VH-VL binders against RecQ-mediated genome instability protein 1 (rmi1). Designs and how they scored, part 34

Target 1, 235 residues: RecQ-mediated genome instability protein 1 (rmi1), of Schizosaccharomyces pombe (q10160)
Amino acid sequence: MNQTTTLSTELTELGVRVQNRWLQSLLDYLAKKHSTGANTTPQLVMQYLVASDIRESTTSEGAAPYIVSEQHNVRIENTMLLQIVRVREIGISIVNQLEYLNDLEELKKLKGQKVIRLVHDESGDEEQNDDDGLTEAQDAVQKGSELKKMCRLILEDSNGQRFWGLERKPIKGIQLSTKLGTKLLVKNVLVRRGVLMLDPNNTTILGGSIEEWDKDYFPKRLIEELKGELSKTKA
Below, E stands for the ipSAE of ESMFold2; O stands for the ipSAE of OpenDDE; V2 stands for 0.75 times the mean of E and O plus 0.25 times the DockQ between their complexes.

## First folded at step 18 (VH-VL; framework fv_mosunetuzumab)

Design c5 (from b4 with heavy chain S103N; at its last look DockQ between E and O 0.73; V2 from the best seeds 0.00; counts 0 for: pae E 2.4 > 2)
Fold by ESMFold2, look of step 18:
Structure c5 (fold): chain C 235 residues (1-235), chain A 122 residues (1-122), chain B 112 residues (1-112)
Amino acid sequence: as target 1 above (235 residues)
Amino acid sequence: EVQLVQSGAEVKKPGASVKVSCKASGYTFTGYYIHWVRQAPGQGLEWIGWINPNRGGTKYNEKFKGRATLTADTSTSTAYLELSSLRSEDTAVYYCARGLYWNSGYFWFDYWGQGTLVTVSS
Amino acid sequence: DIVMTQSPDSLAVSLGERATINCKSSQSVLYSSNNKNYLAWYQQKPGQPPKLLIYWASERESGVPDRFSGSGSGTDFTLTISSLQAEDVAVYYCQQYYSTYTFGQGTKVEIK
């Protein structure tokens, strides 16, 4: 058996139906890169695959078996590979979410400013900071760590079909800061009113992202999107 | 071996359009992106856009959006750049180049065509 | 757009000596998620298309001599030719691929 067939078989056992032309393109790149003492493993391929767009990297065998929005009270027993297009918190008001996100941005700015001032102080600057601003920012970070009740996801399969997923129980790793394009394996999931009912028992987070979607997104572009959604809900 | 062979030089009047071809060989055409880059005389390099031959998707530098059209014919392994409403400032050598796609981000260009001179004059 | 600025515009170096080309981006091209610098270097000889030398700021393309090396991170990058040879006379371009694609204006390297 050749390398591509072996890798494809092993990846299928992990729940991933890899596209051969994508795998060959990756192997061509890796062959140019001099990796000391190792053949390409399925684990290494998976690291690259979670950074890919599954519309290019995987086959339709891992996609939804039908038009999800047209289904009610059915169970998809097969394993699907999906990527997260968007994450929205629906149990907390948009105003409170914006407050949380703005506080996180201010914390990042304050830490940057204090680092700069500390360097100046080491250069003979006499300014000292007693941590009052950092304490308030730490409170915002702590509030942000608990800012989650229920997320709704826009999910996409290898065929480009998009559908809703609702978090019924908290799934570790799903929150506002979850990277766009994060890969999920979803199996034995109930579909109700065209929505996948997600929980920790039917959802495995593989990680990754889609670079074009996620770059410079959290929190700045999310803030912009939420402001736009707030104006619509005030209609 | 990977080769990108472009069509010959073109001379055009202002306001006309031009279509440059780029024939690929030595690799799986649908497994890579094709980029277009131009170089005006004595100037540097300017990216125009890319096409994904497998899905037909395109992305353009905003400077050329509305004037540039990228297409591909998988049966002949050929990519095309069409540039309309030509001006004298469009006089340049136009290159096609191959890019990887195994990651969802942007990539460098590993193979280039020989270039096609497009001259726009009275 | 991310503006790429090279220095110097031209450089004359004695055969066998070191050539150093600098490239500065208007924004960081380091992507924190993968810790990679989205920076490439190309060589262009007269009448030829550009040829890829270095990607990810410091990785040599296959077949590129080891006298070519890239370094730097974030906004400041350097291409070094450790011992200039006659065949290295060319224009060198840096390119960012962090957000679309832009190239530096080029640096012409000549033998003194």
Scores: ipSAE 0.562, ipTM 0.789, lowest interface PAE 2.4, mean pLDDT 86
Fold by OpenDDE, look of step 18:
Parts: sequence; structure tokens; C-alpha cells
Structure c5 (fold): chain C 235 residues (1-235), chain A 122 residues (1-122), chain B 112 residues (1-112)
Amino acid sequence: as target 1 above (235 residues)
Amino acid sequence: EVQLVQSGAEVKKPGASVKVSCKASGYTFTGYYIHWVRQAPGQGLEWIGWINPNRGGTKYNEKFKGRATLTADTSTSTAYLELSSLRSEDTAVYYCARGLYWNSGYFWFDYWGQGTLVTVSS
Amino acid sequence: DIVMTQSPDSLAVSLGERATINCKSSQSVLYSSNNKNYLAWYQQKPGQPPKLLIYWASERESGVPDRFSGSGSGTDFTLTISSLQAEDVAVYYCQQYYSTYTFGQGTKVEIK
């Protein structure tokens, strides 16, 4: 069996139907990078898959079987592979969200300044392990999880169909700081008025991101979007 | 062996259009992006845009938006650059190049065409 | 747009000596999520297209001699030729591919 076929089969068992051309391209890259192209595992491929655009990397078999926005009180039995286009917190005021995000931005600036100062101070003093800055950033991300109430998502399938997803119950890992392009497996999901009703029982986070979407989005671009929404609500 | 073979040199008048071809071989044509880069005589390199031959998706440098059109024919494994409203400043060697896209990000250019000289003169 | 600036514009080095080319970006080309620098180096000989030498700031393309090496992170990068050979006479370009694509102005390397 061709390595491509074997990997494709194994990935299908994981709920992901990969395009052969994408997989071959990836394998070519890995063979070039690693002298041991022979050791490509499904898990390794999955790491690259979650970082891909599923419109390019996966087949339509994992897409929505119909136009989701036209459906009401229908359950989609198929397992769908989806990617997050946008995340909005709808259980918290926009003002409170902006305050939180501004604080994060300020913290990033302070950290950046510290790094620049460390590079310029050639003075030999002790490398205090700046592990503290990473810990603070992690704490900020954790604080973001505490602010979570209910998220509304724009989701996209492998065919490029976009539709809404609404959390009925909090899903761990879905929050304002969730990377754009994060991959989800959604199964046995109820559609109401064209919206997927998401909960921990029908939604699994695979992770990843689309670099083009994620780069410089959080928090700066998100702040801009929220400000825009706030202005529209006041008008 | 991966090869990108471009069409021959072109001489055009100002206001005209030029279409340059890039024939790919030695790899799966739809598995990579085709980028276009130009180089004016004695100058540096300028990125024009890319095309995804698989879906026909394109991205352009803002400088060339509206004047540059990228297309691809999967049946012949050929990419095309059309540049309209030509000016003297468009005189350059135009290159096609292969780029990876499996990570949905930006990548370097690993293979290049030989280049096509486009001369715009009155 | 991210502006790439190379230094020097031209470099004359004796055969067998080290050549060093610097490249600065106006913004960081380090992506925090994967900790990769979106920077490449190309070699261009007269009448030829550019040839890829280095990607991800420090990874050599297949077939590129070991005497070529890339280093740096964030905004400051360096291409080093450890022992200049006659065939290394060319113009060298840095490229960022972090946000769209931009090139340095090039550095001409000649034999002294």
C-alpha cells in the first residue's frame, strides 16, 4: 500500500478525510526536511492538518450535507470537520470585553519593552529567568477563560460554506482568545433556524489555526471589530 | 525534475497588455502556488501576486490590483500573468515561481522560471 | 508593508574568506505561534533567476553548500558565507514572507 493510502485510511479513522494531493505535497515537504520521510505518522500529519485550510486539505465528505442556513429543527448526523472564522462572546458586554483586551494589549507592550531593554543592557547582571512573563501571559489567558459565558461562532466547512454556531453549553477551549482557524469536529448536531447548537457532547476541538487569519488578530484586530460593533449599537 | 518554463520575450507599446505563460512540470501542478515576481533592469525584486491552481484563488500586491490578472490551466499545467495598461516602468524581467501552501500560510519560492523580458517602449 | 533593508550594498571579499550580509526588517517576522522566522535568502547570478538558499531564516535548501548559513531572529538577520568561492559571486536578496512578500534591495558580492 502506498504510504499516502495508508495514512489517508488512518486519518479517516480519526474522522478526517484528507485530500490526496494535499497529503502528497506535505509528504514531499517532510521528505525534504527529514531524511527519514518513512516515519510520517498520522499524528504528525494531523499537526499539519489543523494548521491548514480545510478547504484545501480535506474532502467534501466532512462538509455539511446541505445548506445549513435553510434548515430548522434538523439534526445533522454526519461528523463534520469545521474551522472557526470568528468568535464572539455574547454573554458579556462589549465594554467589559474591551477593558479586558486593552489590559492584555498593555501587558504585551510592557513585555516587549522589557525584551528591548534586556537586549540593550549589555551589563552582565544575572539572567533572571524571564519565565515570569510567560507565566503572566498564561495567567491572562486563564483569566479569559473565567470571563467566558457564551460564544457565537462563524464556522466554515471544507466546501467554504459559512454558518453560525452557538454554544448551548460552555465548551472548553472556545473563548475570545481562541485562534482563528481552529478546527472542530461536530457530530449529531441540532440545527435551529440555520444555527448549529454546539455543546461539549457534539463538539470536539482539534486545535490549530490558519496563520493568515490568526496573525496579529488577537487582541488588536479584535478590539477594532468590537469597537465597530459598539458604535453600531449606539447608532 | 521540477521545471518552470516561461514564454519568450515581449515588446509592447504603452497602454497595451501582455500575457506571459509559465508551464510547470515534474510535480503535481495543483499541489503548489504559482507566484509572480518582476525585476526591473538593474533593480531588485517585486512580488506581483500568487495563484492557487487548485481553486483559482488569487492574491495580489496592492500595487498591481486592477492591472494584473493571474490565471491557471490545470489541463496544461500552465499559469498565466496578464498585465494591462502597460507603462515604461513595467519594463522588467517577469518570473514565475513555485510556492508551498499546505500550511495555509506564506512560504518561500523554491523553484523559479527562467524569466520573461517584457519591454514597454513607445 | 514590511520593508527589508540589506547592508552593505556591495561587498568585496578575498577567496576563502568569510562574507557576511545583514538584513533588517521594519517589523518582526517572527511568528509567536510556531516560533519561526518568515525569512528567506536568495542568490542571483547574472542572467539567471534567483535561487533559494535559506528558508525559515536558518534552514538550508537542498543542494546548497554548507558554507552558506543563515542566522538571526525577529528583525535582524545574517547570511554568512564561511569561505567565499569563485562561484559565489552574485547578488544576494533577503525576503520576508510573514506578511505578503517583500525583498531587500540586494547585496552584490564580489571577489577582492
Scores: ipSAE 0.386, ipTM 0.771, lowest interface PAE 2.1, mean pLDDT 89
ESMFold2 (binder alone), look of step 18: mean pLDDT 93; pTM 0.945

## First folded at step 20 (VH-VL; framework fv_mosunetuzumab)

Design d1 (from c2 with heavy chain L100M; at its last look DockQ between E and O 0.54; V2 from the best seeds 0.00; counts 0 for: pae E 2.2 > 2)
Fold by ESMFold2, look of step 20:
Formats: C-alpha cells, sequence, structure tokens
Structure d1 (fold): chain C 235 residues (1-235), chain A 122 residues (1-122), chain B 112 residues (1-112)
C-alpha cells in the first residue's frame, strides 16, 4: 500500500516480480543516499535488479513452472525471468573460437603503434565466398565483429533451476562476450527435449551481470574453459 | 534505529570454543548479510566471514575455515559466531556488522555491533 | 587475498590543518563493468567500533561531515580531512570489498 506495493505493481507491469525483502533493502539504501526514497522509479529499481542475483531478488512467479528437462513439445506461455550462467557458441568449432579469442587479445595489445589492418574497402566490401580460405574467426577479427553463429545457453530461474536454451535464430546481444548473469525475459517459448527454443521474438535482454561469475571472465577464463572442453572431447 | 547488540565478554581456555551472539533490530533481518570481523588488542581488523540469514548461506575467510561456524536464527533476529579450538592469538574483540545484498557483489559494512571481547588464557 | 597497505602508520596534524592518509591495494579494486572502486574508509575512535565514512572510494556516508573526502582509483586511494577537529582523533582504516574483504593496517591520526 505504501511505496513498496506501488513499485512492486509497476515492476510487474514491466514483466518483473520482485521479492519484497529485496526491494525493501534496496529502498533503505536509496533513502540514505538521496535523503528520501520518494524519487525512486521502477526504471531506477530495474537498474539495480539487473545487477542482482534473481534467486535473491525475484519471486517464483517468474520461474519455470515445472522441471524443464522433463518436457517435450510444450509451450511456456508465461513470462519467465532468467539469468545466463554460461554462453557457448556451438555452430563454430572450439579451435576457431580459440583462434578468435587469442587474436582479439593480440589485436587489443597493439598500442603505441598503429596496426595496419589487412586490406579493407570503404565502399562496403564485406562480402566473402566460403571458398576464399578465410575462417569465420579470421573474418570476424578483420571486420571487428563478434564471432557468432548459434549460441547455447545455460539459464537459471529464481528457484535456482538450470536448463538449456538454444538460439533458433540469432538474438542480438547474445554472443561469447555476453556478460555472465545477463537477465532475460522469455515469453511464450517452445520447449523441445528439455531445451528452451529461443529467438528474438520470445526473448528480451534486460542486461546486467552477476559479479562473481563475470568478474575477469571474458576472454581469459573463457579461453581456459574452452581449452578444457577441447581436451575432454579429444580424449 | 538500526542496532546490532552483541553478547558479553568471554574468558576461555585454549582448546575451548566460544559462541558470540549478535541481535539485530530496527530493520528486516533477512534482508541483509551479517559479517563478523575481529580485532586483536592494538591491532587492525580481520574479516572472518558472512552469513545470509535468508538462505543460511555462508562464506569464510580461508584463515578460519574449519574453526568458525556462522549461524542465524530468523525467529529471534540473531546471528552467531562459534569459534572452536581457541588459541591465545584468538584473543580479540569480535564485531558483527551489517552488509547490503541487493547486488550480486560485495558491500561495505554500514552498521557495527559494540564488540565482544574474547580472552583466551590458561 | 588483496593486500591493503596504508601510509603513514601514524600522523600528527595541528587543529584546523589538512590530514592525508594513503591506501594502496595489491590489485586493482576498480570493477570495469560498473566503473566503481570497491574501496571504503572507516573511522575507529578509542573504545568504539569502526564507523563507515566513505564507500565507492569517494561517496560520503550519510551524516559524515564534508571535511572528509575520498579520492583515487585502481590501486591508489586517499582519505583527506580538510580541517582536522578534535573529535577526528582516531584510527582510520581502508577496506577493499572487490574480492571478499581485507583492511589496511590502520593510520592513527593525532593532534600535534
Amino acid sequence: as target 1 above (235 residues)
Amino acid sequence: EVQLVQSGAEVKKPGASVKVSCKASGYTFTGYYIHWVRQAPGQGLEWIGWINPNRGGTKYNEKFKGRATLTADTSTSTAYLELSSLRSEDTAVYYCARGMYWSSGYFWFDYWGQGTLVTVSS
Amino acid sequence: DIVMTQSPDSLAVSLGERATINCKSSKSVLYSSNNKNYLAWYQQKPGQPPKLLIYWASERESGVPDRFSGSGSGTDFTLTISSLQAEDVAVYYCQQYYDTYTFGQGTKVEIK
């Protein structure tokens, strides 16, 4: 009935169902910082929410309604709030992903002397044939773009249930560099063989991260994780 | 308004254990972490660990693993530090302190208890 | 562990004069994702628990006089008391909260 109830209602209109105890603790902080909490908007609360762990900040109403891994050919009509635990590119070989990440780190280290990039054409010459000998990794580095074909995600809901999400179509903002703990709203999603079938029409990226997961992760810890995954598949 | 009131001074022999309480009032107990910090006489501050009273999760400074146990009783809004296998170097003032949790990161400590002197002597 | 080193260990300053305390971390406590320095300053008067002065390296806690200010970034931080008052006699600690928690060894501030 007070500020907490009003904000909770407004946040629900934005697709997010916050826990009252989390919202109260945030409002206590904001009141001290701003002398009053009366200036607090749902938009400001969302900025803090995306930096939270949704297991602490949101209610089960935004969680998966059942054990996702046991479902096939069902549609979850309700909106779920999820956080990304891991991102993996599965349409490009691990070796090419490692090449890309290492090349990015080398390119980034070139300071004090300009790098003369391989030939580029200001007239928009971004076309390449598959037979030109350029790998997808080499092309992405040359263009300064993300290496991306199809990502598989490990997702987590407010109850701590983890399950797979697969991009059926590319979603802008989902790539190897996506911060761990990024919040997603997923609505009306098809579940096949226990996997959420994600696309731009059913997925909204809210942003954010989880500090312990993401701190110092990209690219160096990702490189180490991919090397470990590569060595296991070779054994 | 916000208060953290700790139990009284303790005198213990080496090898014993001690349990210090920290009663919170003036705020929603389960909405904040409780940290424990100690200060040996004439020395600086040393973080021991935290407890999340809502879910019972804990994290410990590596130095205290296996000897420190943090618990909380939400019905009485009280956090506890139990330190076992006491040694003379454990003589210190033990503080509880409140930390925020709305972010997934770490926070400073905005309110502190008055401290509990634990003396370990034979 | 991130080691926090303060300098000087003690400082004698005349009433009304400026006191400057330095704190250096063994690793950067600037988190690039939010551009915040995970650094706090505490004041501990004799016989009292520590009291929070500054968080995020430069943000003053509510009720702390404006003569206290924090500055610095990355690994090097400074607490400044612009005009020392008698009640400012205390030991001052920096604290990092970038990765768990560690405190500097303290700086004792006295009146000359």
Scores: ipSAE 0.571, ipTM 0.797, lowest interface PAE 2.2, mean pLDDT 88
Fold by OpenDDE, look of step 20:
Structure d1 (fold): chain C 235 residues (1-235), chain A 122 residues (1-122), chain B 112 residues (1-112)
Amino acid sequence: as target 1 above (235 residues)
Amino acid sequence: EVQLVQSGAEVKKPGASVKVSCKASGYTFTGYYIHWVRQAPGQGLEWIGWINPNRGGTKYNEKFKGRATLTADTSTSTAYLELSSLRSEDTAVYYCARGMYWSSGYFWFDYWGQGTLVTVSS
Amino acid sequence: DIVMTQSPDSLAVSLGERATINCKSSKSVLYSSNNKNYLAWYQQKPGQPPKLLIYWASERESGVPDRFSGSGSGTDFTLTISSLQAEDVAVYYCQQYYDTYTFGQGTKVEIK
C-alpha cells in the first residue's frame, strides 16, 4: 500500500479526510527535510493539517451538507471539519474587552523592548530565563479565559461556506485569544436560524491556525476591529 | 526532476501586452503554487504574484494589480503571466518559481524557471 | 511592505576564508505561533535564476553544501559561508515571506 493511502485511511479514522494532492505535497516536503518520509505518522500529518487551509487540504466530505444559513431547526449528523474565521465575545462589553486587550498590548511592548535590550547589553550577567515573561504573557492570556462568557464564531468549511456558530455552553479553548484558523470537529450539531449551536458535546478543538489570518491579528487588529464596532454602535 | 521551462525572449513597444509561459514538469502541477518574480537589468528581485493552479486563486503585488494577470492550464501544466500597458521600466527578466502551499502561510521558492527577457522599447 | 536591507552591498573574500552577509528586516518576520522566521536566502550566478540556499532562516535546502549556514531571528539575519569556494562567486539575496514577498537589494560576493 502506498504510504499516502495508508496515511489517508488512518486520518479518515480520526475524522479527517485529506486531499491526496495535499498529502503528497506534504510527504514530499517531509522526505526532503528529514529523510523521514518513511516515518511519517498520522499525528505528524495532523500537525500540518491544523496549520493548513482546510479548503486546500481536505475534501468536501467533511463540509456542511447544506447551506447552513438557510437551515432552521435541523440537526447535521455528519462530522464537519471547520476552521474559525473570527471570534467575538458577546457576553462582555466591548469597552471591557478593549481595556483588557490594551493591557495585553502594553505588556507585549514592554517584553519586546526588554528582549531588544538584552541582545545589545553584552554584559555577561546570568541568563535569567526570560521564561518568566513568556509565562506572564501566557498567564495574561489565561486570565483572558476567566473573562470568557459566550463567543460567537464565524466558521468556514472545506467548500468555503461561511456561517455562524454560537456557544450555548462554554467550550474550553474558545476565547478572544483563540487563533484564527483554529480547526474544529463538529458533530451532531443543531442549526437554528442558520446558526450552529455549539457546546462541549458536539465540538472538539483540533487546534492550529491559518497563518495569513492569525499573523499580527491578536491583539492589535482585534482592537481595531472592536473600536470600529463600537463607533458604529454609537452612530 | 522538477523543471520549469519558460517561453523565449520578447520585444514589445510601450503600451503593448506580453504573455510569458512557464511549463512545469516532474511534479504534480496542482500541488504547488507558481510565483512570478522579475529582475530589471542589474537590479534586485521583485515579486509580482502567485497563482494556485488547483483553484485558480491568485494574489498580486499591489504594484502590478490591474496590469498583471496570472493564469494556469492544468491540462498542459503551464502557467502564464500577462502584463499589459508595458513601459520601459517593465524591461526585465521574468521568472516563474515553484512555491509550496501545504500550510496556510507563505513559502520560499525552491525551483525556478530559466527566466524570460522582456524588452520594452520604442 | 517589509523592507529588507542587506549589508554589505559588495564583499571580497579570499578563497578558504569566511564570508558573512547581513540582512535586516524593517519588521520582525518571526511568527510567534510556530516560532519560525519567515526568511530565505538565495544565490544567483550571472545569467542564471536564483537558487534557494536557506529557508526558515537556518534550514539548508537539499544539496546545499554545509559551508552555507543561516542564523538570526526577528529582524536580524546572517548568511555565513565558512570557507569560500570559487563556485560561490555570486549575488546573494535575503527574502522575507512573512507578509507577501520582498527581497534584499543583494550582496555581491567576489574573490580577492
Scores: ipSAE 0.524, ipTM 0.817, lowest interface PAE 1.6, mean pLDDT 90
ESMFold2 (binder alone), look of step 20: mean pLDDT 92; pTM 0.944

Design d2 (from c2 with light chain S33N; at its last look DockQ between E and O 0.60; V2 from the best seeds 0.00; counts 0 for: pae E 2.3 > 2)
Fold by OpenDDE, look of step 21:
Structure d2 (fold): chain C 235 residues (1-235), chain A 122 residues (1-122), chain B 112 residues (1-112)
Amino acid sequence: as target 1 above (235 residues)
Amino acid sequence: EVQLVQSGAEVKKPGASVKVSCKASGYTFTGYYIHWVRQAPGQGLEWIGWINPNRGGTKYNEKFKGRATLTADTSTSTAYLELSSLRSEDTAVYYCARGLYWSSGYFWFDYWGQGTLVTVSS
Amino acid sequence: DIVMTQSPDSLAVSLGERATINCKSSKSVLYSNNNKNYLAWYQQKPGQPPKLLIYWASERESGVPDRFSGSGSGTDFTLTISSLQAEDVAVYYCQQYYDTYTFGQGTKVEIK
């Protein structure tokens, strides 16, 4: 059996239907990188898949079978592979979100400055105090998870159809800091008024991101978007 | 073996258009992006844009938006660059190059065509 | 646009000696999510297209001699030829592919 066929079959069992051309391209790359293509596992392929645009890497079999925006009180039984285009927290005020994000941005700047200083100070001695900044950053990320109430998502399938997803119950890993392009498996989901009703039982996070969407987005671009939304609400 | 073979040299007048071809072989054509890069005589390299032969998606350098058109024919495994409203400054060797496709984002160029000289002269 | 600046513009090195080319980006080309530097090095000989040497700042392309190495991170990168050979006479370009594509102005390497 061709390695491509075997891997494709195994990935299908994981709910992912890959395009053969994409898989072949990946295998070619991996063969060059590792000198022996023999060690390509489905898990390794999945690492690259979650970093891909599913419109390019996966078939339409994992797409929404309907125009989701036109559906009401319909359950989609099919397992769908989706990617996150946008995340919005709708259970917290925009003002509070902005405050949080601004704090994060400041922390990032501070970290960046420390890294630059570390590169310039060849002097060996003071190992001790760098632990506090990492803990604060971790605490800030944890605070972000604590601030989570309810997210609204823009989701995209392998055909490029975009539609809304709404958390009915909090899903671990879905938050403002969730990387754009994160992959989701959604199964047996109810659609109400064109919106997917998401919960932990019907939504599995595969992870990953789309680099083009994720680069330089959080928190700077997100802050800008939220400011824009705030201005529209006041008008 | 992966090969990109480009069309021959072109001489054009200012205001004209030129279309350069790049025939790919030795790999799955739709599995990689085709990039276009130009190099003016004695100058550096300038990226023009890329095309995804699958579905025909393109991205352009802002400098060439509106003048450059990238196309691909999957049946012949051939990519095309058309540049319109030619100027003397467009005189350059134009290269096609293969870019990786397995991930979203940007990748380096691993294979290059031999280049096509386009001369724009009055 | 990310501006790439190489130094020096030209370099003359004796056969068997080390050649060092620097490349600086106006913006970091390190992606924090995967901790990869989106930087490549190319060699271009007269009348030929560029040839890929290094990608991800330090990974050698297949078939590239071991005497070529890339290093650096963030905004500062270096291409090193540990022992210059006659066939290494060329113009070398750095390229960022973090945000679109831009090249350095090139460094001409000659034999002294």
Scores: ipSAE 0.630, ipTM 0.837, lowest interface PAE 1.0, mean pLDDT 90
Fold by ESMFold2, look of step 20:
Structure d2 (fold): chain C 235 residues (1-235), chain A 122 residues (1-122), chain B 112 residues (1-112)
Amino acid sequence: as target 1 above (235 residues)
Amino acid sequence: EVQLVQSGAEVKKPGASVKVSCKASGYTFTGYYIHWVRQAPGQGLEWIGWINPNRGGTKYNEKFKGRATLTADTSTSTAYLELSSLRSEDTAVYYCARGLYWSSGYFWFDYWGQGTLVTVSS
Amino acid sequence: DIVMTQSPDSLAVSLGERATINCKSSKSVLYSNNNKNYLAWYQQKPGQPPKLLIYWASERESGVPDRFSGSGSGTDFTLTISSLQAEDVAVYYCQQYYDTYTFGQGTKVEIK
């Protein structure tokens, strides 16, 4: 009879424990948009949940079971729901990262200054051109995730505890352009020197973001942060 | 039926403080943010801040940081705005308003209190 | 700091005619991740609090008459009242909620 109890049970079976007050607030909104909003599915709720701040939307039952930074050689067998606070590439020099990111930003400025026809992939235009400048620039912008070797993450659980995560093996979808607030399910992860050892087998990317963190972040504010980190190294 | 009922008008002298209440009913109080907005006589709307009654988290318009304090009492479903070091330009109608909760972003205000006139004069 | 500028400041429209209010933001309020415009419209009658009319730039709040519609994207938005009625005399405000909250200065709508 109680829609929130049924949905909460179904979401828990998917590994996500939502706060009932959050779920009710969402259902109130959805009911206004749909004449038959009473049939909301767990899959639809998940779409909204990944756009949320899990500190507000989920219970501490999905959080880290202890203070992670104080642990060594332990395994967290339970499934945790985490959100990405920051992404850093640590296998490529900051100078090379800045060069790549500045190239992306410069290409955006160049397109803003010229009034020329866009390259229309959907239009099916022929690719053989003697003037390659803007087409190659647009292709380079689309390849923003090519600069990847090994990322270190700042992760946050539903209680607001923050800790490091390190890619031991590349996880597809984790790169400098990964949206801040991206939700992860992390299961059966080893903790080494207070750091979660992440790999594709223990990490599932759910997606999403935290809007206040991610709006206007990539690449401009990332560039500023990396420059600041480089100057601290030289100080 | 969602209702936000605010406390009555206040008259204060410069340098004093005022505390305006906003009692919510007809919905789960901890499932929504409470925003505070003011409107000086004959002027437009200015956002002051929000409080999340569930965790007590707050966010303030920088103009009001240090002078405004937002609190909530979940046992009475009541939110409060306290504004200190009052000046004549703080004379305004102060509104509380309800905001959505289900996303990490900012949202519009779907229900508003009736307003509380605060007059600051010597 | 996103500045919202409305035009005109005041508007006199004959009963039953179309009223059009414009709102321009200093920065795009379209969020590419969800393709939503973070723009709302409010109506405020004398002595009353604001009342929500439109959210996400074009979606009417429940109970708002069909004669109210919102349109636009990015930086340029319009509130249209297709057939002005006597009870529509009010000040109308746009609001961005892309980065905190700012309101336009308001547009006063009156009957000619």
Scores: ipSAE 0.631, ipTM 0.818, lowest interface PAE 1.9, mean pLDDT 87
ESMFold2 (binder alone), look of step 20: mean pLDDT 93; pTM 0.945
OpenDDE, look of step 20: ipSAE 0.602; ipTM 0.828
ESMFold2, look of step 21: ipSAE 0.580; ipTM 0.802
ESMFold2 (binder alone), look of step 21: mean pLDDT 93; pTM 0.945

